# VHH binders against Methionine aminopeptidase (map): the designs that were tried, part 39

Target 1, 301 residues: Methionine aminopeptidase (map), of Saccharolobus solfataricus (p95963)
Amino acid sequence: MTEDELNKLLLAGKIAAKARDEVSLDVKASAKVLDICEEVESIIIENKAFPSFPCNISINSEAAHYSPTINDEKRIPEGAVVKLDLGAHIDGFISDTAITISLDSRYQRLLDASKTALEAAITNFKAGLSIGEIGRVIEKVIRAQGYKPIRNLGGHLIRRYELHAGVFIPNVYERGLGVIQSDSVYAIEPFATDGGGEVVEGKSITIYSLKNPNIKGLSSRENELIDFIYTRFNYLPFSERWLKEFSTNVDELRNNIKNLVKKGALRGYPILIEIKKGVVSQFEHTVIVKGDSIIVSTKSL
Below, E stands for the ipSAE of ESMFold2; O stands for the ipSAE of OpenDDE; V2 stands for 0.75 times the mean of E and O plus 0.25 times the DockQ between their complexes.

## First folded at step 18 (VHH; framework vhh_7d4b_2)

Design o5 (from mm4 with S54T; at its last look DockQ between E and O 0.93; V2 from the best seeds 0.73)
Fold by ESMFold2, look of step 18:
Structure o5 (fold): chain B 301 residues (1-301), chain A 121 residues (1-121)
Amino acid sequence: as target 1 above (301 residues)
Amino acid sequence: QVQLVESGGGVVQPGRSLRLSCAASGFTFSYYDMGWYRQAPGKQRELVARISGTGGSTNYADSVKGRFTISRDNSKNTMYLQMNSLKPEDTAVYYCAAGRYHGMDLYWDYWGQGTQVTVSS
């Protein structure tokens, strides 16, 4: 890891933390999810970074992966448990962070479970540690509060322009997952629930990424869209909201995206829903492992 | 050592049935989503069916709905694909996969070596 790369990671983390901490104050009943996510994305851009993925707002049993659509009218319900998940990048050096806000005090203990699990995971996080032991720490904290960790969703290795680089950071104990590597960047994201502890895909798809830019037999318009996506977002996730410059006809744009997913040029990321419709809490930080030390790039300012 | 081992492939006539099995070892089977993929010559590998860790949720490709059934027995660390009313278009190598969500990405952490299914006569 060069000093320049580390500085970009740290700055991306600081910008994401700023956006998270400022915008979380606007998560209130009746607020539009579109306004919240656009505010996050605006702060990131105003601070000379780019969103590393579309800002997520996931409510109650929605665990992850909803981002508002063009002209989205969805509003925060009364008493909602809201996951705000966001990230920034500078030249592909990524931060990823999330916070849960509850508008219902009855869920504070659920929030505390995932928040404390994150803190415990970070305290134990070091190069050479078995990855499965991170899962043990998270699982123990969450279960001690009477909740279940979500076992098929978790954290991940991050690389330049690769939000999900192929190493899983579990929320439950497993053996045989290898060890934490030095000079690496990880997202740690405990999920706790009063439900069954598993997510399944819902119907809504609001987040996409480029999968294969070399699909044959595409129309000229389809190839133009692929080029637009690659030039602006590389392989990082994007929202239809970021494609308005390409096309102002929303129905046409959505049909193009749908066809490109069907043809394998794009990947869609369905919303993830807790299998028993339990309420979900998430807290997340990005950590940088350098030598025998840990830096939490997304810690509060 | 993680292993996924498919079995049950073969040559069958159109309209007949086959049952594929995937034996898993070396990981906590119930923690993983499981899937069957297939790849026909000259085609991209495609998802055929998927089942959640507890077995409570399943998904199928449109081309196999109503004909194929995915199931799992967590006590035996085994996933199955019952393939009824087979068509020549189902001819492919069938792969077992196990995965979880790395953040947004359903990442298929483990893959089997594949078993050939040929529907012809």
Scores: ipSAE 0.750, ipTM 0.889, lowest interface PAE 0.9, mean pLDDT 94
Fold by OpenDDE, look of step 18:
Structure o5 (fold): chain B 301 residues (1-301), chain A 121 residues (1-121)
Amino acid sequence: as target 1 above (301 residues)
Amino acid sequence: QVQLVESGGGVVQPGRSLRLSCAASGFTFSYYDMGWYRQAPGKQRELVARISGTGGSTNYADSVKGRFTISRDNSKNTMYLQMNSLKPEDTAVYYCAAGRYHGMDLYWDYWGQGTQVTVSS
């Protein structure tokens, strides 16, 4: 990792943190989720970065991966527990962070569970440590609070223009997951719930990414869309909201996206739902491992 | 030391049934989503069926819906695929996989060696 690369990572983290901290204050009952996410993404862009992925705003039993669609009319309900998950990147150097806001004071302990777990994970995070041990730390904290960790959803290795780079950071202890590597970037994201502790896929998909740009047999228009996506987002996740310049016809756009997913050119990310419809809390930071040092790039200033 | 071992494959006539098993070891079985993939000659590997860690949720490819049933016994660290009304187009190597969501993406962390299923008259 060069100094320049590190600086870009740090700046990206700072920008994400700024967006998170400012917009989290706007999470209120009856607020439009579209407005909130557009504000997040606007702040990131105004600060000369790009979103790492479409702003996620998941509510109650929605654990992750809901991003508003074009003309989304969804609003935050009364008493909602809202997960705001966002990231900024500069030249592919990525940050990833999340915060949970509860509009019901009864869920404060649930929030504390994941928040405290994240802090504990970071405190113990070091090169050479077994990744499974981080899971142990997170699990212990969450369970001590009387909640369940989500077992099948967790953090991940981050690489340039690669949000999910194949290494899993668990919320429960597991053996054989390898060790934390120096000169690597990780997202740590404890999830706590009063449900079953497992997520399943919902039917809705609101986030996509380029999977295979070299699919044969595509129409000219489909190829144009792939080029459009690749040029702007590379392999990072995107929203249909970000493709308005390609086509103003929403139905046509959605149809093309759907077809490209079917053909294997694009990947869709379903919304993840807690299996027992439990309420979910999430907190997330990006951690840079450099030798014996740990830097939380998305920490508030 | 992680292992996924498939069994139960073979040669059958159309309309017959097979039951595949996947025995897992070396990891906490119940923490992982499990899935069956298949790859026919000259074709890409495709998802056949998926089951959540506790077995509370299942998903199937359209081509096998109503014919195949995925299940698991966490006490035995084993996943199953009951394949009924088999068709020649079901001929493939069937692979067992274990995975979970690494952020947004369901990532298959572990794979079996595969078992051959042949459906022919």
Scores: ipSAE 0.565, ipTM 0.812, lowest interface PAE 0.9, mean pLDDT 95
ESMFold2 (binder alone), look of step 18: mean pLDDT 90; pTM 0.911

Design o6 (from mm4 with N59Y; at its last look DockQ between E and O 0.96; V2 from the best seeds 0.80)
Fold by OpenDDE, look of step 18:
Structure o6 (fold): chain B 301 residues (1-301), chain A 121 residues (1-121)
Amino acid sequence: as target 1 above (301 residues)
Amino acid sequence: QVQLVESGGGVVQPGRSLRLSCAASGFTFSYYDMGWYRQAPGKQRELVARISGSGGSTYYADSVKGRFTISRDNSKNTMYLQMNSLKPEDTAVYYCAAGRYHGMDLYWDYWGQGTQVTVSS
């Protein structure tokens, strides 16, 4: 990791933290989720970065991956537990962070479970440590609070223009997951719930990414869309909201996206829902491992 | 140390049934989503069916819906695929996989070596 690379990572983290901390204050009942996410993404862009992925705003039993669609009219309900998950990147150097806001004070302990777990994980995070031990730490904290960790959803290794780089950071103990590597970037994201501790895929997909740009048999228009996506987002996740310049016809756009997913050119990310419809809390930071040092790039200023 | 071992494959006539098994070891089985993939000669590997850790959620490819059933026994660390009304187009190597959601993406952490299924008259 060069100094320039590190600086870009740090700046990206700072910008994400800024967006998170400012917009989280606007999360309130009856607010439009579209307004919230557009504000997040606007702040990131205004600060000369790009979103690492579309702003996620998941509510109650929605654990992850809900991002508003074009003209989305969804609003935050009374008493909602809202997960705001966002990231900024500079030249592909990525940050990833999340916060949970509860509009019901009865869920404060649930929030504390994941928040405290994240802090404990970071405290113990070091090069050479077994990744499974991080899971042990997170699991212990969450269970001690009387909640369940989500066992099949967790953090991940981050690389340049690669949000999910194939290494899992668990929220439960698991052996054989390897060790934390120096000169690497990780997202740590404990999830706690009063449900079953497992997520399943919902029917809705609101986030996509380029999977294979070289699929054969695509129409000219489909190829144009692939080029459009690649040029702007590379392999990072995107929203249909970000494709307005490609087509003003929403139905046509959605149809093209759907077809490209079906053909294997694009990947869709379903909404993840707690299996017992339990309420979910999440907190997340990006951690940079450099030798014996740990830097949380997305910490508040 | 991690192992996924498929069994139950073979040669059958169209309309017949097979039951595949995948025996898992070396990891906490119930924490993982499990899936069956298949790859026919000259074709890409495709997802056939998927089941959540607790078994509470399943997915099937359109081509196998109504004919195939995925299940699991967490007490035995085993996943199954009941394949009924088999067709020649079901001929492929079938792979067992275990995975979890690495952030947004369901990542298949572990793979079996595969078992051959041949449907021919």
Scores: ipSAE 0.770, ipTM 0.896, lowest interface PAE 0.6, mean pLDDT 96
Fold by ESMFold2, look of step 18:
Structure o6 (fold): chain B 301 residues (1-301), chain A 121 residues (1-121)
Amino acid sequence: as target 1 above (301 residues)
Amino acid sequence: QVQLVESGGGVVQPGRSLRLSCAASGFTFSYYDMGWYRQAPGKQRELVARISGSGGSTYYADSVKGRFTISRDNSKNTMYLQMNSLKPEDTAVYYCAAGRYHGMDLYWDYWGQGTQVTVSS
């Protein structure tokens, strides 16, 4: 890891933490989801970074991966348990962070479960540690509070322009997952629930990424959209909200995206829903492993 | 050592049925979503069906809906694909895969070696 790369990681983390901490204060009943996510994304851009993926707001039993659509009218319900998940990058050096806000005080213990699990995981995080032991720490904390960790959703290795770089950081104990590597960047994201501890895909798809830019047999307009996506976002996830410069005709845009997903040029990311419709909490930090030290890039300022 | 081993492939006539099995070992089977992929000669590998770790949720490609049924038996660490009303276009190597969500990406951590299914016309 060079000093320049580390500085970009640290700055991206600081910017994401600023956006997270400032915008979380605006998560209130009746607030529009679109307004909240656009504020996050605007703060990131105003601070000279770019969102590393579309800002997520996931409510109650929705665990992850909803981002508002163009002209989205969705509002925060009264008593909602809201996951705000966001990230920033500078030249492809990524931060990824999340917080849960509950508008119902009865869920505070559920929030504490995932938050304390994250703190415990970070305290134990070091190069050479078995990855499965991070899952053990998370699982122990969450179960001690009377909840279940979500076992098929977890953290991940991050690389330049690769939000998900192929190494899983579990929320439950497993053997045989290898060890934490030095000079690496990881997202650690415990999920706790009063449900069954598993997520399944819902119907809504609001987040996409480029999968294969070289699909043949596409129209000229479809190829133009692929080039636009590659130039602006590389392989990082994006929202239709970020494609208005390409086309202001929303129906045409959505049809082009649908066709490109069907033909394999784009990947869609469905929302993830707790299988028994239990309420879900999440807290997440990005951690940099450098030598024998750990830096939490998304720590509050 | 993680292993996924497919079986049950073969040569069958159109309209017939086959049942594929995928035996899993070396990991906690119930923690993983399981999927069947297939790859026909000269084609890209495509997802055929997927089943959640508990078995409570399934997905099917449009080309196989109503004809194929995915299931799992967590007590036997085995996933199945019942393939009915087989057509020549179902001819492919069928692969078993196991995965979970790395953040937003359903990442297929483990793959089998594949089993050949040939539907003779």
Scores: ipSAE 0.735, ipTM 0.882, lowest interface PAE 1.0, mean pLDDT 94
ESMFold2 (binder alone), look of step 18: mean pLDDT 91; pTM 0.918

## First folded at step 19 (VHH; framework vhh_7d4b_2)

Design zz1 (from mm8 with A61E; at its last look DockQ between E and O 0.95; V2 from the best seeds 0.84)
Fold by ESMFold2, look of step 19:
Formats: sequence, structure tokens, C-alpha cells
Structure zz1 (fold): chain B 301 residues (1-301), chain A 121 residues (1-121)
Amino acid sequence: as target 1 above (301 residues)
Amino acid sequence: QVQLVESGGGVVQPGRSLRLSCAASGFTFSYYDMGWYRQAPGKQRELVARISGSGGSTNYEDSVKGRFTISRDNSKNTMYLQMNSLKPEDTAVYYCAAGRYHGMDLFWDHWGQGTQVTVSS
């Protein structure tokens, strides 16, 4: 890792932490989810970075991966448990962070479970440690609070322009996952629930990414959309909200996206829902492993 | 060592049935979503069916919906694909896979070697 690359990772983390901490104060009943996520994304852009993926607002049993759509009118319900998940990048050097806000004090212990698990995971995080040991730490903390970790969703290795680089950071103990590598960047994201501890796909798809830009047999318009996506977002996830410069005809835009997913040019990311409809909490940081030391790039300012 | 081993493939006439099995070892089976993929000659590998770790949720490719049933027995570390009303277009090598969500991405962390299914007269 060069000094310049590290500085970009640190700055991206600082910007994401700023957006997270400032906008979380605006998560309240009746607030539009669109307004919240546009605030996040605006802060990131105003600070000379780009969102590394669309801002996520996931409510109650939605564990992950809802981002508001064009002209979305969805509002935060009374008593909601809200996961705000966001990230920034500078030249493809990525940060990824999340916080849970509960508008119902009965869920504070559920929030504490995933938050304390994240803190414990970070305290133990070091080059050469078995990745499964991180899962053990997270699992023990969450279960000790009387909740279940979500076992089929977890953190991940991050690389330049590659939000999910193929290494899993578990929320439960596993053997055989290898060791934490020096000069690497990881997202650690404990999920806790009062449900079954597993996620399944819901029907809503609001987040996409470029999968294969070289699909043949596409229309001229479809190829133009692929070029637009690649130029602006590379392989990072995007929202239809970021495609307004390409087309303001929302129905046509959505049909083009649907066709490109069907043909394999784009990947869609369905919302993830707790299998028993239990309430889910999440806290997440990005950590940089440099030599024998750890830097939490998304730590509060 | 992690291992996924498919069995139950063969040659059958159109309209008949086959049941595929995928025996898993070397990992905590119930933590993983499982899937059946198939690859016909000259084509890319495609997802046929998926099942959640608990078995409580399933999904199917449209062309097999109503004809194929995915299931799992976590006490035996085994996933199954019941394939009814088989058609010549179902001819392929069938692979089992195990995966979980790395953030947004469902990654298929483990793969089997495949079992041949041939539907012909």
C-alpha cells in the first residue's frame, strides 16, 4: 500500500464518518428516506468524494440493501429500527460504514448487541488472526445479549473499485476461512436479530452494479447506458437516482435496467429480509490493516 | 477439507424424473445458502434453484418452476433437486454450490464437481 493510497482510504473514511454522524441525527418518524439518503450523498460529494454505493435505509426486519428510488415517498415509521448504511470513495479507495438508530427504546439492547460486537471484533482484529476468530468474538457477544447473529451475511475484503473482493468476515465462528492479511482493507459488520438469524431475498431491487460491459446483441440505447454507468461508477453499485442525466423517463430507464440485468450486463441486489421477520440491528466500520497495526478509517471524528 | 459431491445424474427419457443429491462436508452446512447450477454444452453456467440455510426459502429459474423442487436435510448435510417432467433442454452438467452474502454479493464459496443429466430418446 502506498502512502497516497492510504491517505485516500483515510480521507474516504473520514468523509463517510462525517456523513453518518451528521445525518443519523435526522433519522426520525415521518422523515422521507429519500431526504435522508440525499443528505448523506450530498455531504459526501460536497467533501470532494463520491458515494461508494447508494445510501441504504433498511427498516425493522429489512436487514440490508434498500436505497430510495426516484421520487420515493417512503417515510420512517413510528418506532422504527433503522439501519443507515453508506460509504465514500476517492479514486476507488473505499469506505463502508453503518449505524442503527432506534425510535423505540425497547430495542436499545438489540442495538447494543451489534455495536458491542463490532467494538470487540475491532479490539481483536490483527494481521495473522484467523478470520473465523472474528466470527467467534461477534457471535459470543451477540448471543450473550440474548440475540442471534445473522449467519449468512457478513463483512468483506475491500479493494480498489471492488466493494466486495471475495473474502468473508463472518458473524459466527467458522474454521478454514484463512487469516487477516496485512496491507488490506476490511468491512466488519455485525448483524444481530431477535428473529431466526438468517436473511433471505425480498422482492425489491433498488441497487445495481455493472457485471459484464461486453454483452453482445444489445440495442444502441442499452450500450449507451452501459457506457454511462461504466464512466461514472466503474464497477461500484449505483442507484437509478444517479442515472437522471442519462434519461428522465423513469419507466423507460427502469425497463432498460431490467433488460440489462436479464441479459447479464448488470447485477441487481435485492433487499435482504430477516427470515422470521425479526428486527435487525447493524453496526459497521472499515478497518485498514497496516503492518501489525489497525486503523479504523470510519471512526467518529 | 471442504467437499460438495453431486450424485443421481444419468440418462433418462423425456417426461421422466431424476433426483440429484449434493453431499456436503468440511463446513457448517446450515450456515450456507445452497444452489443448483447447470451448464449445457457451449453455454454458460446458470442458476437453477436456491434454498436458504434453514430451508425456509426457495427460488427457481422460471423454466423449471413447477417441475423442479429443491430441498435440504441439515441433519444429513445434504441438498436435493427433484427433477420431474424432464425435457431435452434440461440436459446439462448439474453443480451444487454453497454461499453466503459478502455484504451485498451472494458469493458461491464452494462448488461440486458436477453430475451429468441427459434427457434424450
Scores: ipSAE 0.791, ipTM 0.906, lowest interface PAE 0.7, mean pLDDT 94
Fold by OpenDDE, look of step 19:
Structure zz1 (fold): chain B 301 residues (1-301), chain A 121 residues (1-121)
Amino acid sequence: as target 1 above (301 residues)
Amino acid sequence: QVQLVESGGGVVQPGRSLRLSCAASGFTFSYYDMGWYRQAPGKQRELVARISGSGGSTNYEDSVKGRFTISRDNSKNTMYLQMNSLKPEDTAVYYCAAGRYHGMDLFWDHWGQGTQVTVSS
């Protein structure tokens, strides 16, 4: 990791933290999720970065991956537990962070579970440590609060222009997951729930990414869309909202996206729902491992 | 020392049934979504069926809906695929996989060696 790379990571983290901290204050009942996410993304752009992925705003039993679509009219319900998940990148150097806001004070302990778990995970995070031990730490904290960790959803390694780089950071102990590596970037994201502790895929997909730009047999227009996506987002996740410049016809755009997913050119990310419809809390930071040092890039200033 | 070992494959005539098993070891079985993939000659590997860690949720490829049933016994660390009304187009190597959501993306962390299923007259 060069100094320049580190600086970009740090700046990206700072920008994401700024957006998170400012917009989280706007999370309230009856607010449009589209407005909130557009504000997040606007702040990121105004600060000379780009969103790492479309702003996620997942509510109650929605654990993750809901991002508003074009003209989305969804609003935050009364008493909602809202997960705001966002990230900024500079030149592909990625930050990823999340917080949970509860509009119902009865869920404060649930929030504390994941928040405290994240803090504990970061405190114990170091190069050479077994990744499974981080899971042990998170699990212990969440369970001590009387909640369940989500077992099949967790953090991940981050690389340049690669949000999910194939290493899992668990919320439960598991052996044999390898060790934390120096000169690496990780997202730590404990999930807690009063449900079953497992997520399943919902029916809706609101986030996509380029999977295979070299699919054969695509139409000229499909290839144009792929080029458009690649040029702007590389392999990072994107929203249909970000494709308005390509086409103002929403139905056509959605149809093209659907076809490209079907043909294997694009990947869709379903909304993840808690299996027992339990309420879910999430907190997340990006952690940079540099030798014996740990830097939380998305920490509040 | 993670292992996924498929069994139950073989050669059958159209309309017959097979039951595949996947025995898992070396990891906490119930923490993982499990899936069956298959790869026919000259084709891409495709997801056939998936089951959540608890078994509470299942998904199937359209071509196998109503014919195949995925299940699991977490007490035995075993996943199953009941394949009924088999067709020649079901001929493939069937792979067992275990995965979790690494942030946004579902990763299949572990794979079996595969078992051959051949449906022919």
Scores: ipSAE 0.814, ipTM 0.914, lowest interface PAE 0.6, mean pLDDT 96
ESMFold2 (binder alone), look of step 19: mean pLDDT 90; pTM 0.905

Design zz2 (from mm8 with S57Y A61E; at its last look DockQ between E and O 0.93; V2 from the best seeds 0.84)
Fold by ESMFold2, look of step 19:
Structure zz2 (fold): chain B 301 residues (1-301), chain A 121 residues (1-121)
Amino acid sequence: as target 1 above (301 residues)
Amino acid sequence: QVQLVESGGGVVQPGRSLRLSCAASGFTFSYYDMGWYRQAPGKQRELVARISGSGGYTNYEDSVKGRFTISRDNSKNTMYLQMNSLKPEDTAVYYCAAGRYHGMDLFWDHWGQGTQVTVSS
């Protein structure tokens, strides 16, 4: 990678870490999830970056992939275990990071399980290491604390404008996944749970991305929406909250999105829920592999 | 060496049944969500049914609900699709796929070569 590309990755990481660390202080009982995620996204934009995906806020057994909708009234429950997942990009050079905040001290050990697993994974992360060994490290740490890693959800390779670039970073040992590559960017995201260790899709879909802009039979208005999405977000995930400039009629907007998903132009990302409704913790960093070293782009200052 | 091998396709008359199998090897089968996709001539490949790694969660396309049943046997590394009350519109190549969530994306990491199902008089 060039020095310019590396600098953009580092700056995107710093901005995401700033948003994460500042906004986590506002995660309190009765706070609106919309206010929290808009604050994250505002900090990112004010620092001259753009969110690389909609801010996620997932509560208790929701493992991942809820982002507030337009005029969302959802609030943080008393005693909640809250996953805040966010990222920034500069010219498509992406950061991805997450933390868990617990409003119930009884879950501290669950948080420690995924946090310590992330730290251990990063300590072992290097070019040439089998990717499955990262899963072994994560799995061992989480199980030693008496919890289960989530086995069908994990980290991923990141490329320019490509949040999920086709390489999986597991949370359990697995053979045959290849090796960690130099000059590459990865998200490492352990998930721990007191449940069954598997996620399934829930009913809510609040995050979308462009899938196929060349679908035939779209109306003129539908094609305008596709062009708007591509111009602003490329193939990165987006929220309906970011489409207000296109249309202020929320019902019309939602119908257009629904039709574009049905027709195959857009992809929707349902929330992921722990299969036994166990409580889930997550911690995540973006790691840049450069020569013989690694750089954690999303580390706290 | 990951391998997914479909079997059980064929030619049947409307109203009859077929059972498809997908034999898996080269990966830890129970860690993966599995799916059946189909592709009719001139159409996009579409998801027919999905099943979680443990088998505890299933999901179906509307047009097959009540007629098709997905299942898996993790001790045999095999997924199945029981297809009842078959209709000409079910004619397609059926593919099995294995995947997991790469962050936000359900990514179908592995695909079979497909098996033909033809429903005609």
Scores: ipSAE 0.788, ipTM 0.902, lowest interface PAE 0.7, mean pLDDT 94
Fold by OpenDDE, look of step 19:
Structure zz2 (fold): chain B 301 residues (1-301), chain A 121 residues (1-121)
Amino acid sequence: as target 1 above (301 residues)
Amino acid sequence: QVQLVESGGGVVQPGRSLRLSCAASGFTFSYYDMGWYRQAPGKQRELVARISGSGGYTNYEDSVKGRFTISRDNSKNTMYLQMNSLKPEDTAVYYCAAGRYHGMDLFWDHWGQGTQVTVSS
């Protein structure tokens, strides 16, 4: 990791933290999720970065991956537990962070579970440590609060222009997951729930990414869209909201996206729902491992 | 140490049934979503069916809906695929996989070696 790379990572983290901390204060009942996410993304852009992925705003039993679509009219309900998940990147150097806001004081302990778990995970995070031990730490904290960790959703390794780079950071102990590597970047994201501790896929997909730009047999228009996506987002996740310059016809755009998913050119990320419809809390930081040092790039200033 | 071992494959005539099994070891079985993939000659590997850790969620490829049933027994660390009304187009190597959501993305962390299923008259 060069100094320049580190600086970009740190700046990206700082910008994401800024957006998170500012916009999280605006999360309230009846607010439009579209307004909130657009504000997040605007702050990121205004600070000379780009969103790592479309702003996620997942509510109650929605654990992750809801991002508003074009003209989305969804609003935050009364008493909602809202997960705001966002990230900024500079030149592909990625930050990823999340916060949970509860509009119902009865869920404060649920928030504390994942928040405290994240803090404990970071405290114990070091190069050479078994990744499974981080899971042990998270699991212990969440369970001690009387909640369940989500077992099949967790953190991940981050690489340049690769939000998910194939290494899992668990919320439960497991052997054989390898060790934390120096000169690596990880997202740590404990999920706690009063449900079953497992997420399943919902029916809606609101986030996409380029999967295979070399699919054969595509139309000229489809290839144009792929080029458009690649040029702007590379392999990072995107929203249909970000494709307005390509086409102002929403139905046409959605159909093209759908077809490209079917053809294997694009990947869709379904909303993840807690299996027992339990309420979910999430907190997340990006952690940079540099030798014996740990830097939380998305820590609040 | 991690192993996924498929069994139950073979050669059958159209309309017949097979039951595949996947025996898992070396990891906490119930923490993982499990899936069956298949790869036919000259085609891409495709997801056939998926089941969540608890078994409370299942999903199927359209071409196998109503014919295939995925299930699991966590007490035995085993996943199953009941394949009924088999068709020639079901001919493929069937792979067992275990995965979790790494952030947004479902990653299949472990794979079996595959078992051959051949449907022919």
Scores: ipSAE 0.841, ipTM 0.925, lowest interface PAE 0.5, mean pLDDT 96
ESMFold2 (binder alone), look of step 19: mean pLDDT 90; pTM 0.910

